# Ledger of designs, part 197: VH-VL binders against b7kms5

Target 1, 80 residues: b7kms5
Amino acid sequence: DTFETVRNTIRIESEVDESLRQLCHEERITKETWLEAAYLYLCEKPEELAQVIQLAQERLSQRKAIADYKRAKTMQERFL
Below, E stands for the ipSAE of ESMFold2; O stands for the ipSAE of OpenDDE; V2 stands for 0.75 times the mean of E and O plus 0.25 times the DockQ between their complexes.

## First folded at step 10 (VH-VL)

Design ua67 (framework fv_maftivimab; at its last look DockQ between E and O 0.03; V2 from the best seeds 0.00; counts 0 for: pae E 7.9 > 2, placed apart)
Fold by ESMFold2-Fast, scan of step 10:
Structure ua67 (fold): chain C 80 residues (1-80), chain A 121 residues (1-121), chain B 106 residues (1-106)
Amino acid sequence: as target 1 above (80 residues)
Amino acid sequence: EVQLVESGGGLVQPGGSLRLSCAASGFTFDDYGMNWVRQAPGKGLEWVSTISWDSGSTYYADSVKGRFTISRDNSKNTLYLQMNSLRAEDTAVYYCAKDIFRYDSYTLDYWGQGTMVTVSS
Amino acid sequence: DIQMTQSPSSLSASVGDRVTITCRASQSISDYLNWYQQKPGKAPKLLIYAASSLQSGVPSRFSGSGSGTDFTLTISSLQPEDFATYYCQQSYSTYTFGQGTRLEIK
């Protein structure tokens, strides 16, 4: 019957973090409670949840492409 | 749940060829990059090769480039390493390893038990 | 291209000891560093990714820290099952492993 939590570490884009940090400061909430509220809200809105998932998939693909580009560039330089 | 099982290792003469296989199960094989990492007896780990999920990108260590070819068959959930022009210094246990993309980087999260390749006369 | 250097090459410690292993990259790799544990005759196992994130199922006595070029792996209270060789690995560009640190329990 005690409040149970887990601690998570995440990496997000710096511009997004800056914007979210400003919002949390102005509204006097924490990133943890904003994340919980956003997820719970979206779980009750299937169409909006699907759109958020699509955006997340696109952002993930972009981050993978950047990592793959760096890898390819490094391998080219190493063999030259 | 994730299983990677290597096979195809053995004894070969210098200049010979050998093909290794890695059978994967317990995950969606065609969503992940695959890797070969080797370890010579009593020595440390050395990355050998990487192949992307769709075979669109392959990378090789300088020590094996031009001699080894990495490939995969997604319909069979199997990874391969074709090794040609083998040298004594290629003697090692060869591990198959799955990668995963986390924190904007690739990490080798699951490994097979390895298969021994011995290059000797 | 990126060289990874570990220290020490080997060390002996007693159960309950705090153990620290260090790893240095020849150039900045941000936090794209992983730690692996390899027990004799077995495949390596991922312990830590992104310099400080603990892989699921790994005991909390293991921790990692660092960024840029200098990194550490710490075992806060050594257990008998921790006898193993530990490897750091950069994933900033392909993969390069350190030479390994052999941990022997006294």
Scores: ipSAE 0.374, ipTM 0.846, lowest interface PAE 3.0, mean pLDDT 91
Fold by ESMFold2, look of step 11:
Structure ua67 (fold): chain C 80 residues (1-80), chain A 121 residues (1-121), chain B 106 residues (1-106)
Amino acid sequence: as target 1 above (80 residues)
Amino acid sequence: EVQLVESGGGLVQPGGSLRLSCAASGFTFDDYGMNWVRQAPGKGLEWVSTISWDSGSTYYADSVKGRFTISRDNSKNTLYLQMNSLRAEDTAVYYCAKDIFRYDSYTLDYWGQGTMVTVSS
Amino acid sequence: DIQMTQSPSSLSASVGDRVTITCRASQSISDYLNWYQQKPGKAPKLLIYAASSLQSGVPSRFSGSGSGTDFTLTISSLQPEDFATYYCQQSYSTYTFGQGTRLEIK
């Protein structure tokens, strides 16, 4: 009844992942239970959940912008 | 005081089977993921398999999938590797190694001394 | 599969030298890159995790850097006990080790 899972389904920025890993280690909880608890806690707090969503949207936009810049720079360098 | 002691290595013919054990002490075994890593004589390190703290997830290198099975008995603080259908290229020192963080898999901070497995006629 | 290629495969250096070993991944692994030291007949020892985080008890002359596909391990001033083989390892998708870099006495 045990499923093998793909470990890298969710990618987290390395600095955040390092901090979260250390927190979970110290508090003796799993990363997945922390994520579940954080979401369930926020579900009862509509304004705070909205702020988290807004921050998540900003972080996603930044990741996309960085990826676009790197691709454009690589193309320019190939014309030299 | 973290100690990992492998055992069960030896000489076996191709197609044979062997079970390795790793006795753990000095830490809360059932909080940590465990790993097997091997090193053929004169060669580099090769990850073999990983098992999560609760046995809920297991992972294998392509070279051993379907032939090797990782398991653990948290009540005995022991990690196992069942090796079936052994081949000459499985000849190596097999290391038991502990994940650095509770409930996570990232890197290996403590290693055992290794046990030698030789597969030959 | 993610291939990890170390460079050089071996090198000679003198005590006091600054040494740099590189590791290249076949695809981006962010900073999920670890470095290990192994002396003959011994198990590997963790030096650096997350590309640049120094493991407890490892001397500060060791440092790591990099992200994406290109990573370096630097020893700022080589000591006699640093002659060993060094391995990088990605932990992005499962684990893959580089082939190793043997650091020998010049």
Scores: ipSAE 0.008, ipTM 0.685, lowest interface PAE 7.9, mean pLDDT 87
Fold by OpenDDE, look of step 11:
Structure ua67 (fold): chain C 80 residues (1-80), chain A 121 residues (1-121), chain B 106 residues (1-106)
Amino acid sequence: as target 1 above (80 residues)
Amino acid sequence: EVQLVESGGGLVQPGGSLRLSCAASGFTFDDYGMNWVRQAPGKGLEWVSTISWDSGSTYYADSVKGRFTISRDNSKNTLYLQMNSLRAEDTAVYYCAKDIFRYDSYTLDYWGQGTMVTVSS
Amino acid sequence: DIQMTQSPSSLSASVGDRVTITCRASQSISDYLNWYQQKPGKAPKLLIYAASSLQSGVPSRFSGSGSGTDFTLTISSLQPEDFATYYCQQSYSTYTFGQGTRLEIK
């Protein structure tokens, strides 16, 4: 079989990335194929998917809060 | 489909005032920060102002600080730019642009077609 | 304030050419760098975000690279529809645009 891929930058929280990297190494898979497999699995599990989405939303909120703080801080520093 | 439509541009004398509007549709407006970016004729892009999703934070370029006020009405899905004490150098096409958060930072993924503001005697 | 400097300001090229545009930040912005394309009379269009990530719907001939202060936009094989003005933009602290690079037909 042949397939097309899309290249994207992925930023993962460092502790999660390390843990995931270790798992992938032990299981002889890649983070890419892990993500694909996880998504495909969850597409068939609506309740589990909903739980993952909720968790993802919480994590996103945290990331946004940090980014917003950084934005505000950098703007304040302009006047110092 | 995401749509941003600017309005309110026109001819104004130096020292005058103008209020721009940007009508947003096709996305959850109150989930996203919004921006104004302007472009003088034949010149480059210049960021003007940003407002957070809940209006809790506003940011301005030094060139417009104290003269321009960004605001939004989330119940109307509308972004505003109140421009006071207008100067000739404020002449530009004014774009509204939508924030999107990806990979720990923001980008402008959708833009309106802009509205022209001309400040001249 | 963070200043963004693009080079060159203008560039003449032919269809099929490989084109490279550079952007330099006055301080480190990590990879918080975006590229936009603007055609005459039109609003800018996002091409690349996070220095190297291709926006959905953008042809694969476009690519971005760099981190810190130096960044590049590359068009591997120029197409007729690619003649436009390109802008880099930092999103480390609100937004600041480069001066733009006008890509015209040779």
Scores: ipSAE 0.485, ipTM 0.880, lowest interface PAE 1.1, mean pLDDT 94
ESMFold2 (binder alone), look of step 11: mean pLDDT 92; pTM 0.932

Design ua68 (framework fv_maftivimab)
Fold by ESMFold2-Fast, scan of step 10:
Structure ua68 (fold): chain C 80 residues (1-80), chain A 121 residues (1-121), chain B 106 residues (1-106)
Amino acid sequence: as target 1 above (80 residues)
Amino acid sequence: EVQLVESGGGLVQPGGSLRLSCAASGFTFDDYGMNWVRQAPGKGLEWVSTISWDSGSTYYADSVKGRFTISRDNSKNTLYLQMNSLRAEDTAVYYCAKDIFRYDSFTLDYWGQGTMVTVSS
Amino acid sequence: DIQMTQSPSSLSASVGDRVTITCRASQSISDYLNWYQQKPGKAPKLLIYAASSLQSGVPSRFSGSGSGTDFTLTISSLQPEDFATYYCQQSYSTYTFGQGTRLEIK
């Protein structure tokens, strides 16, 4: 067949998911096709792609900081 | 591809010391928490120790507190476990494992092959 | 300390069977529950995280459900390659593994 697909499972923030779900519903598209289109579009826009990568790095660092804080807090509150 | 390769295991006398290493490749090492999990022969999995991405936080199972020290060298993509005052009960295969780095997660998405530590006289 | 109890400790089933393994936490852990598969002589492999999220590359015949204290791993149609020991693990407060369930295929 013309297209082969692979299945991925991704965990994202609830508020982001809600916003994306609403967008997909309004525009009559799926999350899968939105993700494909966004990536393909950005690959042809190197400057915009770099900005998205920077945002992704910042969000990753934020999640890491929050996860580390919660780990420390959980250990402290649970095992003290 | 993600690879974790443990080394440093072997036979050691009770009261002795041993240092395990885990060489990581295929991912941005300093973005992830790292873990040691052990499994005694024929037994289940037991978490040993966790270290945060920046070495700012370390956690230990009660059974190893004060005897084991977890550390990492992000410039070498290597995780370590210094084991002191070893006991027969520490005999196990020791696995290096990577946290998936998700919000509030203690989840291990990739594991090494393991290295056998045998504590006996 | 959060205790994790798995049942059964072992079971045998035929290829094509629906297999169910359960896990109980000594206190509520919300959906902070992971499932791992360990084949003989190999390292564990993550199957499911956050109680019900299937890890990339894991066959769709595996599924997880539950929240709070009671959790279930289901294999909808057992395959020969599913011979393994399965472990649950709470991720609410560090790590606690269940004792494991050994699945033997006839």
Scores: ipSAE 0.000, ipTM 0.620, lowest interface PAE 14.1, mean pLDDT 85

Design ua69 (framework fv_maftivimab)
Fold by ESMFold2-Fast, scan of step 10:
Structure ua69 (fold): chain C 80 residues (1-80), chain A 121 residues (1-121), chain B 106 residues (1-106)
Amino acid sequence: as target 1 above (80 residues)
Amino acid sequence: EVQLVESGGGLVQPGGSLRLSCAASGFTFDDYGMNWVRQAPGKGLEWVSTISWDSGSTYYADSVKGRFTISRDNSKNTLYLQMNSLRAEDTAVYYCAKDIFRYDSWGLDYWGQGTMVTVSS
Amino acid sequence: DIQMTQSPSSLSASVGDRVTITCRASQSISDYLNWYQQKPGKAPKLLIYAASSLQSGVPSRFSGSGSGTDFTLTISSLQPEDFATYYCQQSYSTYTFGQGTRLEIK
């Protein structure tokens, strides 16, 4: 190989994964190359990169809130 | 930086009362359950009490039920332990400790330095 | 009430040794088990939570395993700073600590 690569394990929402899988199949590319291309493209576009980062922060906050709610519910059921 | 500072310990006679405080800083106090854990001189750790993030639930060790009351003031980032009807076996260093996860009791990730309570005549 | 029993109560070892401490719960607690380290005159420090999850900042020589009623803490290569008392704790229903295991220099 010309490129030095690393292996990553990433968990994403199922609806997003299904949509991305279909796109990659139709365009005959892989998820890894799509991820690389998307990141490199956005790095050249500061305004668009900032918008993507904001969306990522919003999605992260939503996932944390859901996880916290599930923990609280489980705790109430376990303690006595 | 997370910091928990206990105060209110001291010498008290059997049957007396004492109120411990724990001042918290460096994290969102309102989101975490808080705990009191004690350790008698030369002995192991004993869990005393837990209070949920919203004060909606409180739990006590059998050895202190009916005598101790845990409470918190989220507006002051402060945890309390009201100790009544104190006995010689309540003599211990009392630690304030924070739950590791928001809204759930899984483990205690940060502890204060402890405050000594001595119950003796 | 859930009882927690540690074995051994005390243990002598040398730097570089592999050390194993065991903890048993009186009923199934799934993976709601934590391990703490306490040095003389200091507050306890969380090492492992959820039976096997290493707390941030804790050296990788510490590891935990087990589920249900039987749990193990392992120190793969003992260091001088590891001589301390170790406690297990269940968090399935309130909290209960084991009696502690004192790890002493041989």
Scores: ipSAE 0.157, ipTM 0.725, lowest interface PAE 3.7, mean pLDDT 91

Design ua70 (framework fv_maftivimab)
Fold by ESMFold2-Fast, scan of step 10:
Structure ua70 (fold): chain C 80 residues (1-80), chain A 121 residues (1-121), chain B 106 residues (1-106)
Amino acid sequence: as target 1 above (80 residues)
Amino acid sequence: EVQLVESGGGLVQPGGSLRLSCAASGFTFDDYGMNWVRQAPGKGLEWVSTISWDSGSTYYADSVKGRFTISRDNSKNTLYLQMNSLRAEDTAVYYCAKDIFRYDSWPLDYWGQGTMVTVSS
Amino acid sequence: DIQMTQSPSSLSASVGDRVTITCRASQSISDYLNWYQQKPGKAPKLLIYAASSLQSGVPSRFSGSGSGTDFTLTISSLQPEDFATYYCQQSYSTYTFGQGTRLEIK
């Protein structure tokens, strides 16, 4: 069977990325397959999926605030 | 989807003035910094100017400082470059480019097709 | 002002070759380094940002590495559509482009 894949570049907190990388190494899987499996698993568990979505919304709000701060700081530093 | 369309280029005499425009569509214009980058015939890319998303900050290459003015009208989704006291060395294709803040980097992720400015008598 | 020097200025290669282009900054720019591809008569296209992050839609044969002052762009298996001019650019303090590397058919 033929399947199509999409290439994505995503930004992840370094601590989360390191933890996920260690998990993938220990279990002999890739980040790509772990993400696919996690999403597919959660889609079959609506209550767990809802909890994950809530956490994602909270993290997105925090990330936006941090990105806005870093953007302003970086812009000021770039133009001497 | 995302489009940047430059206009206003042409032939101008040394010492003359010209105003370039860049019409943006397909993204929230006032969330991003905008830039002008030029390329002389057969030469490499040279950054000219940057304006912040809110027009609060403008920056210029030393070669154009005091002669060029970057501005934007967020209500019209349009970027401008006012060029005064033009010199032969300003002859180039002028590109409009959108920046984005990603991974603590400031890449130029979308570019217009450019408009040719020729300074000669 | 930060100077950017690319090497080589021109390179000839064959389809299937591994190609490496280097870029050196006159001072440390951390990972504020971007790579662009420009084909004749066209505007540049972003390939790599933050030294090593691949732009969406760019083939996986392109990769970037480096930090500080020394950076590389690698094409692991050259394809016919890859013959173009490549530019590095620092975005640490304003913007400065390298002089460009022209990749030509051998």
Scores: ipSAE 0.015, ipTM 0.684, lowest interface PAE 6.5, mean pLDDT 89

Design ua71 (framework fv_maftivimab)
Fold by ESMFold2-Fast, scan of step 10:
Structure ua71 (fold): chain C 80 residues (1-80), chain A 121 residues (1-121), chain B 106 residues (1-106)
Amino acid sequence: as target 1 above (80 residues)
Amino acid sequence: EVQLVESGGGLVQPGGSLRLSCAASGFTFDDYGMNWVRQAPGKGLEWVSTISWDSGSTYYADSVKGRFTISRDNSKNTLYLQMNSLRAEDTAVYYCAKDIFRYDSWYLDYWGQGTMVTVSS
Amino acid sequence: DIQMTQSPSSLSASVGDRVTITCRASQSISDYLNWYQQKPGKAPKLLIYAASSLQSGVPSRFSGSGSGTDFTLTISSLQPEDFATYYCQQSYSTYTFGQGTRLEIK
């Protein structure tokens, strides 16, 4: 093989996974090849890459805020 | 790398007191709850106490309530356990453990090496 | 207070064996169950959290399953370094550990 590969396990939102799985099925590609292609494509388009990074930062910030709220709430509930 | 290092254990008479310390490094100490978990010789693990990241909440196992006090100094990245009115059944290795809340779940992701407390005459 | 009971208390196995350890909660804890490994003279190490999530750096031969009251830890092909005591722990209400399962060389 001309490529060395690594195995990764990632957790993504179920709705996003379902949408991506449907796309890959219809286009006859794999999630692995889509991820590689999407990243390589964006690396050649710096303005679009910046937009994707901003969206990723926003999603991460939202997840942290929700996690912090749940953390505080569940800590109180677990020790009552 | 995350490191937790306990100290302060030793031999003490029944009714005596000891103060344990846990020095933390490799993570943002004031973002996480901290815990003490003990293990009597040849026995299983027993949760002892939890303190929230901001010291706003402290919790204790029924077996130590009223005798032990958990505290932390976020400026020194250090966790403490003040143990008073010690009993023979408090004899154990005391572990410092970091908790984390992730994926809607609580777990203890890093542990120190432990410090031995022996309560005996 | 939630009690955690492990089964068996001890078992003997050989390298290459598939090993299964079970843990039962006295009430439903959803998937708020963690598994730890402890070797003699060492601190416990997190293996699995949220019943089935493998901690980073833990070999893939370890897996967890279950929800509610019944949980299982499986080692698909036992290695020499796996001989240890295993503990389940609920985090649904405070923290409670099972009594431990001691895995010994046959």
Scores: ipSAE 0.119, ipTM 0.691, lowest interface PAE 4.2, mean pLDDT 90

Design ua72 (framework fv_maftivimab)
Fold by ESMFold2-Fast, scan of step 10:
Structure ua72 (fold): chain C 80 residues (1-80), chain A 121 residues (1-121), chain B 106 residues (1-106)
Amino acid sequence: as target 1 above (80 residues)
Amino acid sequence: EVQLVESGGGLVQPGGSLRLSCAASGFTFDDYGMNWVRQAPGKGLEWVSTISWDSGSTYYADSVKGRFTISRDNSKNTLYLQMNSLRAEDTAVYYCAKDIFRYDSWALDYWGQGTMVTVSS
Amino acid sequence: DIQMTQSPSSLSASVGDRVTITCRASQSISDYLNWYQQKPGKAPKLLIYAASSLQSGVPSRFSGSGSGTDFTLTISSLQPEDFATYYCQQSYSTYTFGQGTRLEIK
């Protein structure tokens, strides 16, 4: 019957977005359909899914460090 | 479901001390910065303090610096505010609040119900 | 520190009205500006972050705009549940709230 969709806002790194946008343009697909396809494909390949999850965990740790650095830097601007 | 539940508020004499707790559930606590925000009766919101996900960074409003200490225990999913040398002007409802994103975490997306601190003789 | 000033301090409006609330920062804060709604006896609720990004679950009648020092929150068609106090907040250097705008039934 009818499939249903949801709207989400996500933040991704600009260099990754630029690369993904170029890929989508060249292949004539959208970022939404690429995300759906990538997830569905990886769910059928547990070893590859585990590698992606590991990379995601590493990137999350990096983002936390950068967020803390940015907050400290703006705090310094207030005092200095 | 994200929930933040504050406790530890009450009546305290000027110069006294009080420790507030905030129990968090429904999200990965150690992924996010946490905050305390207060509101005096009939007044607006005032940010009090922020702590980073790993406790490596803490920040305080000038009005509380040197008197209040923010801390967290990630193993217990709990945020704390140690309040020393309390003054009448510290009388307020104290809310704990979660930063919105893991990368750019500068908005408060979930808030607790608040706990009332009254500093009065 | 960064001061945030809201205008007006209070306003009266009717259901269906377009309402605009403004917020001014004492220095440039880029787009690090958030909007909150607070009803009596309740904790605040995040409406908009990064000046113009609508928080999940918030009705589309709410919108934010601005950059630098001048920001606006707009409610395109006021509903009964929208009568509340609204706060802006800078997140450029820690957090500072505006004094609040109380939205009341006309």
Scores: ipSAE 0.000, ipTM 0.658, lowest interface PAE 10.9, mean pLDDT 87

Design ua73 (framework fv_maftivimab)
Fold by ESMFold2-Fast, scan of step 10:
Structure ua73 (fold): chain C 80 residues (1-80), chain A 121 residues (1-121), chain B 106 residues (1-106)
Amino acid sequence: as target 1 above (80 residues)
Amino acid sequence: EVQLVESGGGLVQPGGSLRLSCAASGFTFDDYGMNWVRQAPGKGLEWVSTISWDSGSTYYADSVKGRFTISRDNSKNTLYLQMNSLRAEDTAVYYCAKDIFRYDSWTFDYWGQGTMVTVSS
Amino acid sequence: DIQMTQSPSSLSASVGDRVTITCRASQSISDYLNWYQQKPGKAPKLLIYAASSLQSGVPSRFSGSGSGTDFTLTISSLQPEDFATYYCQQSYSTYTFGQGTRLEIK
């Protein structure tokens, strides 16, 4: 068997993307392989994995709050 | 599996009131926003109302604001739409829809089968 | 108030055809656009979110593109089960659906 790949499109914070691009350039790796390596490494480190999941949950909550704020602002402009 | 089942539709006279229910199962109801969307016979979809997971935020289309009230009972996994001062133009199939947060926005990933509301004398 | 306009309102096509339907927003909505499919007598089904992301379980012949005000849904090789009405929806500020595009057998 050979490796089979899937193509993903993801949206991340621009500042995070810039920092990751710099890291990949300096280390001569790609974003795809960094993501794979990071996930595989964390799967073997349950305490670190739990910390990463917590950070991800906090970031998701923040994005939801921002989206909801935009929705509420639109309704106020329409109906006030 | 995820299921949404609407009920409470029927024939009502102009100026009357009706309350729709949507019974949810197969997911953690109090983690998601819920929506009402309607479709008049032979016409397209029209968004009616949205309620957040905790009832902290509600939103309404201009055409129903002041007449319709969206609410939910998380202990019963049930969404409601109280419809007052009904008019002929409110005649439609009313769909219940669950939202999901993707790419910094909400999309409606599961829908019920709909319940028919007919406003006629 | 964001208006969504679809074109055409209806079109006829044959199995195997490439079909394109368009959706226009009255103001920029970035990529906050969803596409739904509705068959007669049934509830709508989510096809595409964020303008171009395919919902799990939806065949790869469906694709979406666009940003800002102009959006396109493409079916690359039409199948018999694809004859339906298609709706776009903006989710940038509350929700507005397009009027729908009815895809009919030629």
Scores: ipSAE 0.206, ipTM 0.811, lowest interface PAE 5.0, mean pLDDT 90

Design ua75 (framework fv_maftivimab)
Fold by ESMFold2-Fast, scan of step 10:
Structure ua75 (fold): chain C 80 residues (1-80), chain A 121 residues (1-121), chain B 106 residues (1-106)
Amino acid sequence: as target 1 above (80 residues)
Amino acid sequence: EVQLVESGGGLVQPGGSLRLSCAASGFTFDDYGMNWVRQAPGKGLEWVSTISWDSGSTYYADSVKGRFTISRDNSKNTLYLQMNSLRAEDTAVYYCAKDIFRYDSWTLDYWGQGTMVTVSS
Amino acid sequence: DIQMTQSPSSLSASVGDRVTITCRASQSIDDYLNWYQQKPGKAPKLLIYAASSLQSGVPSRFSGSGSGTDFTLTISSLQPEDFATYYCQQSYSTYTFGQGTRLEIK
């Protein structure tokens, strides 16, 4: 008996991962089942889903800004 | 940091009994299954026994079934292995190992340093 | 019980070599297969879980592949610290280890 699943490698902020790990251990669930449940639950709540998408977009923008900053700093220091 | 420390090993006569302990720290002990794995001198690893997080399920290798009993005390973060009717073939280093469930798979992610059990006359 | 057959029992290699170790299960275990490394006098260390997933902190030169009954552990460019004994282990029905492969310096 094997469930049909797909393995994914994702990278998330370490503080978020630690918090999620604690939650999963306390509730005796796995990260993958929490992710599935959270997504399915939000799909039935359009207003809440929209807010989550907005937060995701903001976090993505922040990660891009940090990457741009690091590149700019490295470029500037190289021509010191 | 996760730490597992085994104790209770020693020299015992054939037919004798011995109880091993494994003291756990650095993780929520009652959320994980625990295992005993042994290794005879110069030989490979042999799984001995598994106990679920709540002691609701226990499993044993055929070679030890009826002679060994795995148990745990979650209030003391301690795993035990009661070994009865010991045989020369039980001579080995006994390791305590922690279960983890990831990607729909069970894995032994942390191990103790082992305790030597010698069964000899 | 599920039997695990590991080969070779030992092999000699040089630093920089590509090393391959194989493991065969007596029945299909899907991808419920783990790989461990053990150095003399030390406890085993988890290298790979779920046949191909690298444990955090393990160098990327280690990789696993396979599904069903046939599995492979590969070290793409052998380093001095890699000389050790390697074990496969099925986790489909409790646990069964292979006999181990001793990796020795040439």
Scores: ipSAE 0.000, ipTM 0.617, lowest interface PAE 12.3, mean pLDDT 86

